# Designs tried in a protein design chat: VH-VL binders against b7j9k3. Part 39

Target 1, 255 residues: b7j9k3
Amino acid sequence: MTTEPGDRAWVLHHYPYGDTSLIVELFTRTQGRLGVLAKGARRARSALARIEAGRPLWVRWLGRGELPVLAQAEELGPFLPLNPLQNLSLFYVNELLLRLTQRRDPFPDLFQVYEETIDALCSEPGEGWYLRRFERRLLENLGWAPDLAHCAECGRSPDAASSEHWLYQAAHGVFCRAHAPDAAVAIEAAALVWLRGAMQTRSMPVWNSSLRRCLEQELLVHLGGRPLESRRLLTAYLRRTQPAMTIQKREEHSE
Short names: E, the ipSAE of ESMFold2; O, the ipSAE of OpenDDE; V2, 0.75 times the mean of E and O plus 0.25 times the DockQ between their complexes.

## First folded at step 17 (VH-VL; framework fv_tislelizumab)

Design r1 (at its last look DockQ between E and O 0.43; V2 from the best seeds 0.00; counts 0 for: pae O 11.3 > 2)
Fold by OpenDDE, look of step 17:
Structure r1 (fold): chain C 255 residues (1-255), chain A 121 residues (1-121), chain B 107 residues (1-107)
Amino acid sequence: as target 1 above (255 residues)
Amino acid sequence: QVQLQESGPGLVKPSETLSLTCTVSGGSISDYYWHWIRQPPGKGLEWIGVIYYSGSTYYNPSLKSRVTISKDTSKNQVSLKLSSVTAADTAVYYCARVDYEGSYLEYFDYWGQGTTVTVSS
Amino acid sequence: DIVMTQSPDSLAVSLGERATINCKSSQYVSDYVAWYQQKPGQPPKLLINWASTRESGVPDRFSGSGYGTDFTLTISSLQAEDVAVYYCQQYWSTPWTFGQGTKLEIK
């Protein structure tokens, strides 16, 4: 049995396997999404019982193939109590990775963004900019991100200093107002400039709705038209706890 | 309380330009996005276009070539012009408001009473 | 354009009974759906936004549900004043589009 080198990993999800084992989906720096068999993890005294989403691990695994055996799992940080919003946001990010990435396809840059997203999720609960950043970076890493720098028809570029609206259409990218297609989502030029940039700082809260709609459409294309359960739950939670008008008012005052 | 009142000629000849005005009271037009929607007799609703507080406009593609929306802050009025009208443009025309604090595209929370426009020779 | 299709086109319901109106979008629209009530000679009145949130002042008997492409407006106990045409609307993508309307009458 070949021993693989260790790697930093996050638990995305786990499933029961037999009476005493788990299949664990990990997101690792060097291997990308990695499925492992955690033997005995369901036993009451198992050292592997600490396998939970939202906690970084150092992992080692044995064997080759689609489901190597988990040989080592060490905590790299404490369990953090998450509120419902944080849990739903984590669920959302993890579901995106589970649905859109293939196993053994590493994305080191995306792994970094993932960690940053979790940090932001913990430090800035209720914000949406870091989710939008993750979504965009995911699409970019997968090679599915449309060009946001040019109108797909005329090549004109959005200007962040402009207050004009642009139109976003999934799979096609952005259009200036003169070349706006049917069934497009309106978005500010400055929001597009942010979205195609480094996204090192938070977006303006007022852009959250437009950014969300644009990226949701784009992701849905790649999800085969099957929406995410996590997104549904998260949206429902936000709407219930923070009515749209309240959110908008908060966003306006937070700018 | 904000009030919206549409006004227009009532009757317009084919090929002419329809001009309507929405007069707003109880608030500044600069605080909101303003839309025009129309409803042919006995039919559903059709979105015409919007003018943002920035002055930018966006129109229904089906009407884009014929529609112009503008605003006059000094008069607290929003205007609609529809050129080259035909019988198909006969409808009740509404101006509607979207809250300034809302997204650029959102549901309509305030409506005018509407003004009937008939296109006939 | 995103097409909003309501069903039925018309329905008659007895007083005190449940009325159900469906709306289907031709594309995914998340929860960016509103419902309006329109009485003769009046403009549409907003009832529901975000698919399931009642507007202020709207009676509790009105409720909205749905996410994605299928949406429903329900009146749990029909009242005489509820006789009207009801419209769904999506505001997910431009152009904004409405359903063709559902005429609700008392049986």
Scores: ipSAE 0.005, ipTM 0.489, lowest interface PAE 11.3, mean pLDDT 88
Fold by ESMFold2, look of step 17:
Formats: structure tokens, sequence, C-alpha cells
Structure r1 (fold): chain C 255 residues (1-255), chain A 121 residues (1-121), chain B 107 residues (1-107)
């Protein structure tokens, strides 16, 4: 008699509700972020698929209120056995969505980027290029991405073949060397061109630290100056377990 | 081994231009970012500016109207000029480098010995 | 400008004891912090980068920690050669700024 549309979704976060239930924050393909009540989800014999981050689901829900009931949750793919660094990276991506998006605000393109990020995270160890891509695409989808193609003062464009550096200032854009503002940081012209492109590489760019700094500064503008707990935890993990995680120094010259 | 040696006049009169040179031996200046940093007597450190691989420069806003940093590749030297000096410009001046292939990371892994400049009438 | 404020300005510690130097930034700087040691008549020497990563050749007794706005340099067992002035420095945003310094002395 009735056919309810389903939706593809990912779990961003969940917490206990009563003895047997969860409140779940989903990222859905067609409806954006959605909070749902997963009744009985913690029972040993739950009819719902296991609710955890990193597992794609097909979901259906009932109700139009603030907390609809999760009526169906089916697994769409294999469980992702992530190492601790991968889990912290996933936590970071999920926290960005939780902090920067509104419920029931659809972003189909961002949903695709999220899935590509999870796929890259599972395929490649460590903190990688795919986090920089997700950060940039998130800013683009939310309408906060600065113009990286033109100096904010004169309109000049960066050239990836040039060794010329550029200046980045969060909330203000990019500047050629002639128009450098206060409180800016240097960034490679090639990094700016990469951020405007497909960002489809399987290797960490050598300028990842410059990208990390610029993107973190831009995101922080929209986080209201409140840093992400996931970023703090991820960074602490990296420094404790990989203390030599720096860009390789150039060899010293001998004359 | 790379050696950094700052040189220049020890005394400079007010309103004149301070000129310093950092001479690099045992390596090429073309492969590094070069910074100038100063330390007034009994005070902390102040970053003056940088010259990048490309030859472009970026200066501390507090000094940028008076400062010029340049390279001379043929002499393997990096130079600092600071115009219209006052007693407040009395300091030890250091040349420092940064070398991170393909990225800008501004923690200074090698410093020159420093040269003392006194500005007095 | 991001102000880096160190505490204490001066610290006296007995040989073999732990010394702790704090640095607070006026703004969020993530982990973009370095620490330097400067002995009289010498240039600064890089000890720590990325808030906690020891530079090559720096003794194990030196360690750094912190994230965001609060940073700490610790010397786990003070040696006589550790008498110096110590500076923190941020490289999050220009201009690159240093703390005012902490003078470490033997008690």
Amino acid sequence: as target 1 above (255 residues)
Amino acid sequence: QVQLQESGPGLVKPSETLSLTCTVSGGSISDYYWHWIRQPPGKGLEWIGVIYYSGSTYYNPSLKSRVTISKDTSKNQVSLKLSSVTAADTAVYYCARVDYEGSYLEYFDYWGQGTTVTVSS
Amino acid sequence: DIVMTQSPDSLAVSLGERATINCKSSQYVSDYVAWYQQKPGQPPKLLINWASTRESGVPDRFSGSGYGTDFTLTISSLQAEDVAVYYCQQYWSTPWTFGQGTKLEIK
C-alpha cells in the first residue's frame, strides 16, 4: 500500500538512550544530516543493523519531528576495521560535519566527497591528502571557500610552473607577493592550483603542512574560534606515535 | 659544512642606513629560505623578514617601510638594509635559514653567530 | 600579532631536578610552536619543533608538549650545561613571534 523512499547514509555519531536504544546522527545522501531514535538498537536481537561509524547503511525513518524513529537500517557494505589513526581521522571528518552543517540541509556533492574520503581512508594509511581534499570541498559546499585563482587585491593569478610563493590569509583570500597583508602565511603556487583541481592523488603532497595550516585557519573562522576535539586528539596521537613526522629536510650542500 | 657569518659596521649613526651581509660558505644560498632576526640588548627576539627561493621577500609589518632583504648569488650572500635607524635599532642581528623542500615551515634550524650593531649619535 | 607569553621569567632548579617552562599564545596556534635554547654570547639553538618533536641531537631529557594555546618545555633532569635562556616561538601566522624568554639557573 505504501512505498517509503530509502536513503543511503553513514553514521556520524551515536549515544545511548535508555537501556536498549541509541540516538544516532546520520549523514544521508538526499536529506543531509539527520538525528534519529534507534529503538532497541542495543538489544542482542535487534532487527537493525549494527550502528557504528564507517559502515554504510540503507535507512528509512518515520516522522517529521525533531527526532524521527529509525524504521530500517540495512548494511550496504563491509565493516571497516580501522586502525587507531584511521579512526581518529574518521572522527575528525565526522566532527567537521556535526559542527559545520545543519540537520536536514542536503549536500549531495559533499556526500559523494565524504564517501570518497572514507574509501581513501581505508585504502591509505596515515593522515593524508584526502583530509585536505575533504576540508576544501566542505568549504566549497558551504559557500565559504575563498577564490584561490586571483590575488584579492590585484586579480593576478598564480602559476603552478612558477617558483613564486603566495600569501594566504583566512577570511581574506590569497595575495601575490606585492600585496601581502598582515597575519598571512606563505603557500606554494602549486598548492593553490592543486586545491582548485580534482585533488586526486595517492601520495601526500610535500606541501601538506602549508595546506594543513591554511585550511585549518579557514575552518576555524567558521568554528567560532572553538577548535575541534577530534583535531586535538588526532594531533596528539600523531606527535606521540610519529614524533619525526615532518617534511624531509633537504641535504646540506658541500662546496 | 655550512657556515654563516654576519658582517657589517658595529656603529651606525641615527637616520642612516644599516647594511649587513650574511656570507654563506660550504653551501649555496639558492637552496634555502633566509631570515633576518634581531635581539635588542637584554630583550627577546624579533623576526625582521624572509627571502624565499624565488627571490621574493616578506617583512615584519612593524619594519617593512624601512627594510630590504636581498640575495647576491655570485657572492653567496644574503643582505639586510634597514633605513632611518634610531637607538631602538641597536641589537644583535642574526641570519637564519629554513630548508623544507616544497613547503614553508618557519622554525629556524640553523643560525649565524650574530653581529652587534649599536646606533648612537 | 600573536603574543607568546612565557612563565616564569626566571627559574632556579637544583641539578638533577625537573625544570618546567610554560608558554601561552594569545591566539590558537595549533601545534605550530618551536622552542630554542640560548646561552650567553651564542645564537639560539633549536630544541623542539611542532610543539613536541625533538630536533636531532637534542638530549632525551628535553621534551615539549601542548596544543592550541598552552605549551610546556620540560627538562627531566637538569644538567649544568642546561643553564640558558629558553624561548618559545609560534609559526602559525605572521609575523613569527617569540616569547620574552625564561632564564634557567642552577639553585
Scores: ipSAE 0.641, ipTM 0.825, lowest interface PAE 1.7, mean pLDDT 85
ESMFold2 (binder alone), look of step 17: mean pLDDT 88; pTM 0.895

Design r2 (at its last look DockQ between E and O 0.68; V2 from the best seeds 0.00; counts 0 for: pae E 2.1 > 2)
Fold by OpenDDE, look of step 17:
Structure r2 (fold): chain C 255 residues (1-255), chain A 121 residues (1-121), chain B 107 residues (1-107)
Amino acid sequence: as target 1 above (255 residues)
Amino acid sequence: QVQLQESGPGLVKPSETLSLTCTVSGGSISDYYWHWIRQPPGKGLEWIGVIWYSGSTYYNPSLKSRVTISKDTSKNQVSLKLSSVTAADTAVYYCARVDYEGSYLEYFDYWGQGTTVTVSS
Amino acid sequence: DIVMTQSPDSLAVSLGERATINCKSSQYVSDYVAWYQQKPGQPPKLLINWASTRESGVPDRFSGSGYGTDFTLTISSLQAEDVAVYYCQQYWSTPYTFGQGTKLEIK
């Protein structure tokens, strides 16, 4: 059995395997999504009991098969308790990776975005910009992100300085008003510019609904029309705890 | 409190252009999205179109070729024009508001009382 | 266009009893659904947004549920003033569309 050099990893999910073991889905920097067999992880005194979602690990594994054996797992940071919103957000992000990525397909850039997303959901609970960022980066890394820089018909580009509304349609991208399709989601030009950019700063709250709908419908196509339960739960939680009028206000009104 | 009041001719001949006005009081039209919705007698509701705060418009495809929505900030009014009317255009016409903070959340919390338009020879 | 289909078209319920109105969208609309009440000679009145959030001033007996494609408006205990036509609406994408309406009467 050949030993892999090890990697930084996050636990996405784990399943019971037999009486004493777990199958653990990891998201790693160099291997992408990696499934491992954690032998004895369910034993009461197992050193592998620290396998938990939301905590970074250094992992080593043995074997080259679909399910190599977890040989080492070391904590790279403290475990921080998450509130319900943070847990749902993490669950949602993890489920996206589980449903849309293949094992052993590395996305180093997306891995960085994933870590940043976790940091953001811990430091800015209730915000949604980092989820939209993750969704967009996921689509980009998978090669599924539509062009947001040009009208699909005429090639005109949204201008962030304008207050123009554009139209978004899943699988087709964006349209200027002159070439708007019959069915679409309206979105401000500045929101599109944000979405196709580096997204280093938060989006304006007033864009949340449009950004959410644009990315949700795009992801739904790739999810085979089967929506995520995590998204349903997260959305429901947000509606109960954060009134629409509050989350839809422009950022300048809250400063 | 904001108030919306639709006004129009009441009766329009076939093939003519229907012109309606929504007069807004108790607030400026500048920071809101304004929609037109109609309801034929004894039937359901049909969304006609919207004018955004930017002045851009978006219309129901079923009416796109015949509809024009505009606004006059000096008069605090939103207008609807529907050309080449037929009996099928007989309806109560409503103007409705979506606030700026509720951008792209087009559930309608403010409605006018509606104005009846009958298309007849 | 997204088609919103309500069921039933008409409903007669006894006072104090539960009334249930269903709405199905032809495609996924998440929770971007609103419910309206319309009485004769009046414009529609917003009751519910985001599928399940009551508008301010709406009695507690009104509730909405659903996500994705199937939505329900429930009146837990029908009152005389609840006699009206009820409409669901999606605002997921343009053109925004309404259900055909459900006429609610007292049995």
Scores: ipSAE 0.842, ipTM 0.920, lowest interface PAE 0.7, mean pLDDT 92
Fold by ESMFold2, look of step 17:
Structure r2 (fold): chain C 255 residues (1-255), chain A 121 residues (1-121), chain B 107 residues (1-107)
Amino acid sequence: as target 1 above (255 residues)
Amino acid sequence: QVQLQESGPGLVKPSETLSLTCTVSGGSISDYYWHWIRQPPGKGLEWIGVIWYSGSTYYNPSLKSRVTISKDTSKNQVSLKLSSVTAADTAVYYCARVDYEGSYLEYFDYWGQGTTVTVSS
Amino acid sequence: DIVMTQSPDSLAVSLGERATINCKSSQYVSDYVAWYQQKPGQPPKLLINWASTRESGVPDRFSGSGYGTDFTLTISSLQAEDVAVYYCQQYWSTPYTFGQGTKLEIK
């Protein structure tokens, strides 16, 4: 029986196990998603650091089985409090990983995007472009991302300078207007090109609402008909407090 | 204040082409998505299609072989043509808009008064 | 096409009492649902967007709820001016579709 040397990780979720313990789902740099048993983590004066999402930990675990024991958990930085919207956004990103990834399946690029997403979430108000990037990168890493470079019928490519609308159909790809399917989401050509690139912007893209609908429909194909509870809660919060958060202007092009 | 007024013939013979115009006053047709929606007598609402601010169109599959939506920004008008009409095309026809800055959402916040079209021989 | 099914088709409610109208989609539509009120001889009027967000100028007695496939429009204290036909509508995917309508009457 061997132990892992330790790793940088983030808490995705935890739930009670017995009277004093937690089962903790981690997202680790080297092992991908990892479930661990945190013995005694709910006791007063636990030797483990506080098990919470939103900040990085250094973790070590014991055992090679399906549920190793968490031997060490130390915080790798200062506390940064999250407001309710930031917490709901974090829960959403974490639930996507929990529902769509397998334990012990490393995704180094996605881990980097996850950390960038947490940083952006902490520094930017509201639901923003970084969630769309995370959704797209997740689909790419899992092999479910459609080809956005070519119409699925004729092979024509979207042009970022064009004001054309294209049609996005989950599980089937994108279509120019000439080959529009019966059921689809309308989306600007520039948004499709943005999804193929680095997905960074000075501000929220004008077409972010179309991106949300397209990406949500694509992810739903893979969620097995079980909606995301975190998405429901996040959506309800936005509608109650910030209805205008869903309205964005067209992205400006610059150096 | 933006106002929408549909106009066109009230009576159309079967097999002819129905032509309607939505005239916009108190605002520009720029930065809006324009939809046509119809309501047969005593029945519910049916979406016909949309023209985007770019001029591109998309139509309900049930009607797409017979429908043309266009706009004329110099006249501030949106038009609907429906070819080869039958009695089933008898309805009140509405133009409706969606604000472009409203995140490309297809809930219809402004409706015209509607124009009644009867298809009868 | 996503089918929006309303229940009941017709509803009679006493003045001052609560009216409840249900709408069920044939597929998941998140909260991409709107509600409309239509009085005789008038175009539809938008009441609710995003399943639960009242439009400006809509009285507080109107409320919407729901997520996923099941949606509800509630009028908490019916007034005579609320007699109308009510429609739900999904805007999750094309073609955009409406429920068959619910006729609300005074009992």
Scores: ipSAE 0.589, ipTM 0.809, lowest interface PAE 2.1, mean pLDDT 84
ESMFold2 (binder alone), look of step 17: mean pLDDT 89; pTM 0.910

Design r3 (at its last look DockQ between E and O 0.51; V2 from the best seeds 0.69)
Fold by OpenDDE, look of step 17:
Structure r3 (fold): chain C 255 residues (1-255), chain A 121 residues (1-121), chain B 107 residues (1-107)
Amino acid sequence: as target 1 above (255 residues)
Amino acid sequence: QVQLQESGPGLVKPSETLSLTCTVSGGSISDYYWHWIRQPPGKGLEWIGVIYYEGSTYYNPSLKSRVTISKDTSKNQVSLKLSSVTAADTAVYYCARVDYEGSYLEYFDYWGQGTTVTVSS
Amino acid sequence: DIVMTQSPDSLAVSLGERATINCKSSQYVSDYVAWYQQKPGQPPKLLINWASTRESGVPDRFSGSGYGTDFTLTISSLQAEDVAVYYCQQYWSTPYTFGQGTKLEIK
């Protein structure tokens, strides 16, 4: 068996395999999504029993097959208990990767974004900007992100200094007012500029609904019209804990 | 408390232009989205269009070629113009707004009482 | 356009009994659904937004549920003042559309 080099990995999902083993879906920096067979992981006192979502690991595996054997798994950080919202957010992000990526297709940039997203959901629970960032980066890495820099009809570009509204349409991108399609999501120019940028700062709360709709519609196309259960659960939780009466005021960035 | 009041001619002849005004009191029209919605007699509701806080507009495609929405901040009024009217345009016309917290959403918590417009020769 | 289809078109329910109104969207709309109550000669009144969030001042006997394409408005115990036409609305995508309405009467 050929031993692969080690890699930094996150557990996306695991499920039982036989009486004593687990199949573990990992998201790794150099291999992308990687499925491994964790032999004996279900045994009492197994060192592999520490495999869980939300914790970074150093992993080594043996073999080049579809399911190489997990040879080593070392914790790279402490376990941090997550509240329900954080757990649902992680579940959502992980399900996106599981549903939309293929194994052995590395996305080093997306891996970094994934880690940053986990950090953000831990430090800023209840915010949505980092999920929108992840969604956009996922689409970009997969080559499915529509152009947000130009009107699909005339090529005009949104101006962040402008307060004008543009129209977003899934699979087609953005349209200026003059070329508005029959069905679209209205979105402020500055929100589009944020979305197509580095997204190193949080979006304005007032953009949340528009950004969510744009990205959710786009992802839904690639999900074959089958929405995520995690999204449903997360949305339900947010509505229950964060009333619709939440202040969505236009705020000026202090920077 | 914000109040919306629609006003119009009540009767319009076919092929003419319907002009309505929504007068807002108890608050500024600035920084809000304003919508027009109509309801034919005994029928459901139809969204006509919206004017955003910066003045851009978006209309229902079914009416886009005939609709113009505008606003006058000095008068605190929002206006609707519908050209080339027919009997099918007979309806109660409402202006509506989303609350401040939901200003970027399009469910409507503030409504005018509506104004009846009949298209007849 | 997204078509919102309500069922039934009319409903007669006895006082104190449960009334259930369904709304189906022609495509996925997440939880971007609102419910309105309209009485004769009045504009619609917002009851529910985000599919299940009750508007301030709305009695707790009103509740909304659903996600994706199927939505429900429930009145747990019908009162005389609840006689009205009820509408669902999606605000997921323009043009924003309403259901055809459900007329609720006392049996």
Scores: ipSAE 0.856, ipTM 0.920, lowest interface PAE 0.7, mean pLDDT 92
Fold by ESMFold2, look of step 17:
Structure r3 (fold): chain C 255 residues (1-255), chain A 121 residues (1-121), chain B 107 residues (1-107)
Amino acid sequence: as target 1 above (255 residues)
Amino acid sequence: QVQLQESGPGLVKPSETLSLTCTVSGGSISDYYWHWIRQPPGKGLEWIGVIYYEGSTYYNPSLKSRVTISKDTSKNQVSLKLSSVTAADTAVYYCARVDYEGSYLEYFDYWGQGTTVTVSS
Amino acid sequence: DIVMTQSPDSLAVSLGERATINCKSSQYVSDYVAWYQQKPGQPPKLLINWASTRESGVPDRFSGSGYGTDFTLTISSLQAEDVAVYYCQQYWSTPYTFGQGTKLEIK
């Protein structure tokens, strides 16, 4: 039998099917998300590599129905165990893709961003700049990112050197202070410029609270008002173990 | 040690303009943003608005047409004006700052002592 | 505007007992909720930020929980100095809004 070309993929999620099989959600380089049946994947002597999130696979599948059979799965690269925070961050990134993309809808640029995000979360654990970058790039690739270059009312552009605040309103874009809507998130002009750029900061930006609110609100629009379970879990973990905002509030100015 | 003290008239006549000042000691107002919040007698708290460190303002829509917040860095003061007052504007008025700058953290860690304003003839 | 609704409006709790105050938002606010304590003649005092993070200097008996729309402030063992009015506040979006308050008294 002629074998379909292989592809690089990541496991987003899986769940049991029957006694020995899995249904697996893959994010593939060439086909986007793909649901597959991994026959016998839970057997002790499976010919398939272990199906788990956070490691790249080389995969091949057979059939063109809604649930093709996973014919080959081979691990790429070394196994790197993830700590709990890294796992929650991975779950969050995967849930975004599961909730917001369609099967068989290719996004090669988003695939590259996904790989960069996984690499960053493995090397710099915590809620870092790379999650804000992924969120923004996801919205851009799906065609849902608002224009951050111009006030939605007057066309004025934010200036990174300015200390001016701007207003972000999900589903409506950004506004200069002269055209502020009644409900919004205040955000620094420099943060808007950062969101339009390469987002290359290796440390969390000083604007984290504003960035997090703006992106969470925008994503919620496209989630149909149903929030992500993974964000709840990630946030709860961070507040319990790493209260970064409380630490900065202890830095009282001297008398 | 930063301290906030509101001051102004205790009594204001209906239809006049309420003017309040928040004086900051032990620190500078230049690098921070400042909120005004009020509390009618026996009632809850209402956010009035904010002045950002670059001098622009953003107000609660319920009060927006009547409110002006300003600052004077030479006097280290933040001011509130509320025009066309009625009995509904009787309240304790607080100024507030968040000690963590640069991120618009909009829960209020630093409150002034408050100043009582009564609107009556 | 996002409405924050507290329950109960008032409660009386015996010394050493648990007190529980609930706060519901009319819209999703993630964990952008703070809790304040206000004693007579004083400004509000911040107890909890980010729904569950206790402010420095706040006794361990105070705890917050919740996410999304439903939030709770708990005092695990009531002390005499805890008699006050308690407020929740959302800072998810403007205008920032407070609950109507919950008066806590000793039985």
Scores: ipSAE 0.637, ipTM 0.828, lowest interface PAE 2.0, mean pLDDT 85
ESMFold2 (binder alone), look of step 17: mean pLDDT 89; pTM 0.911

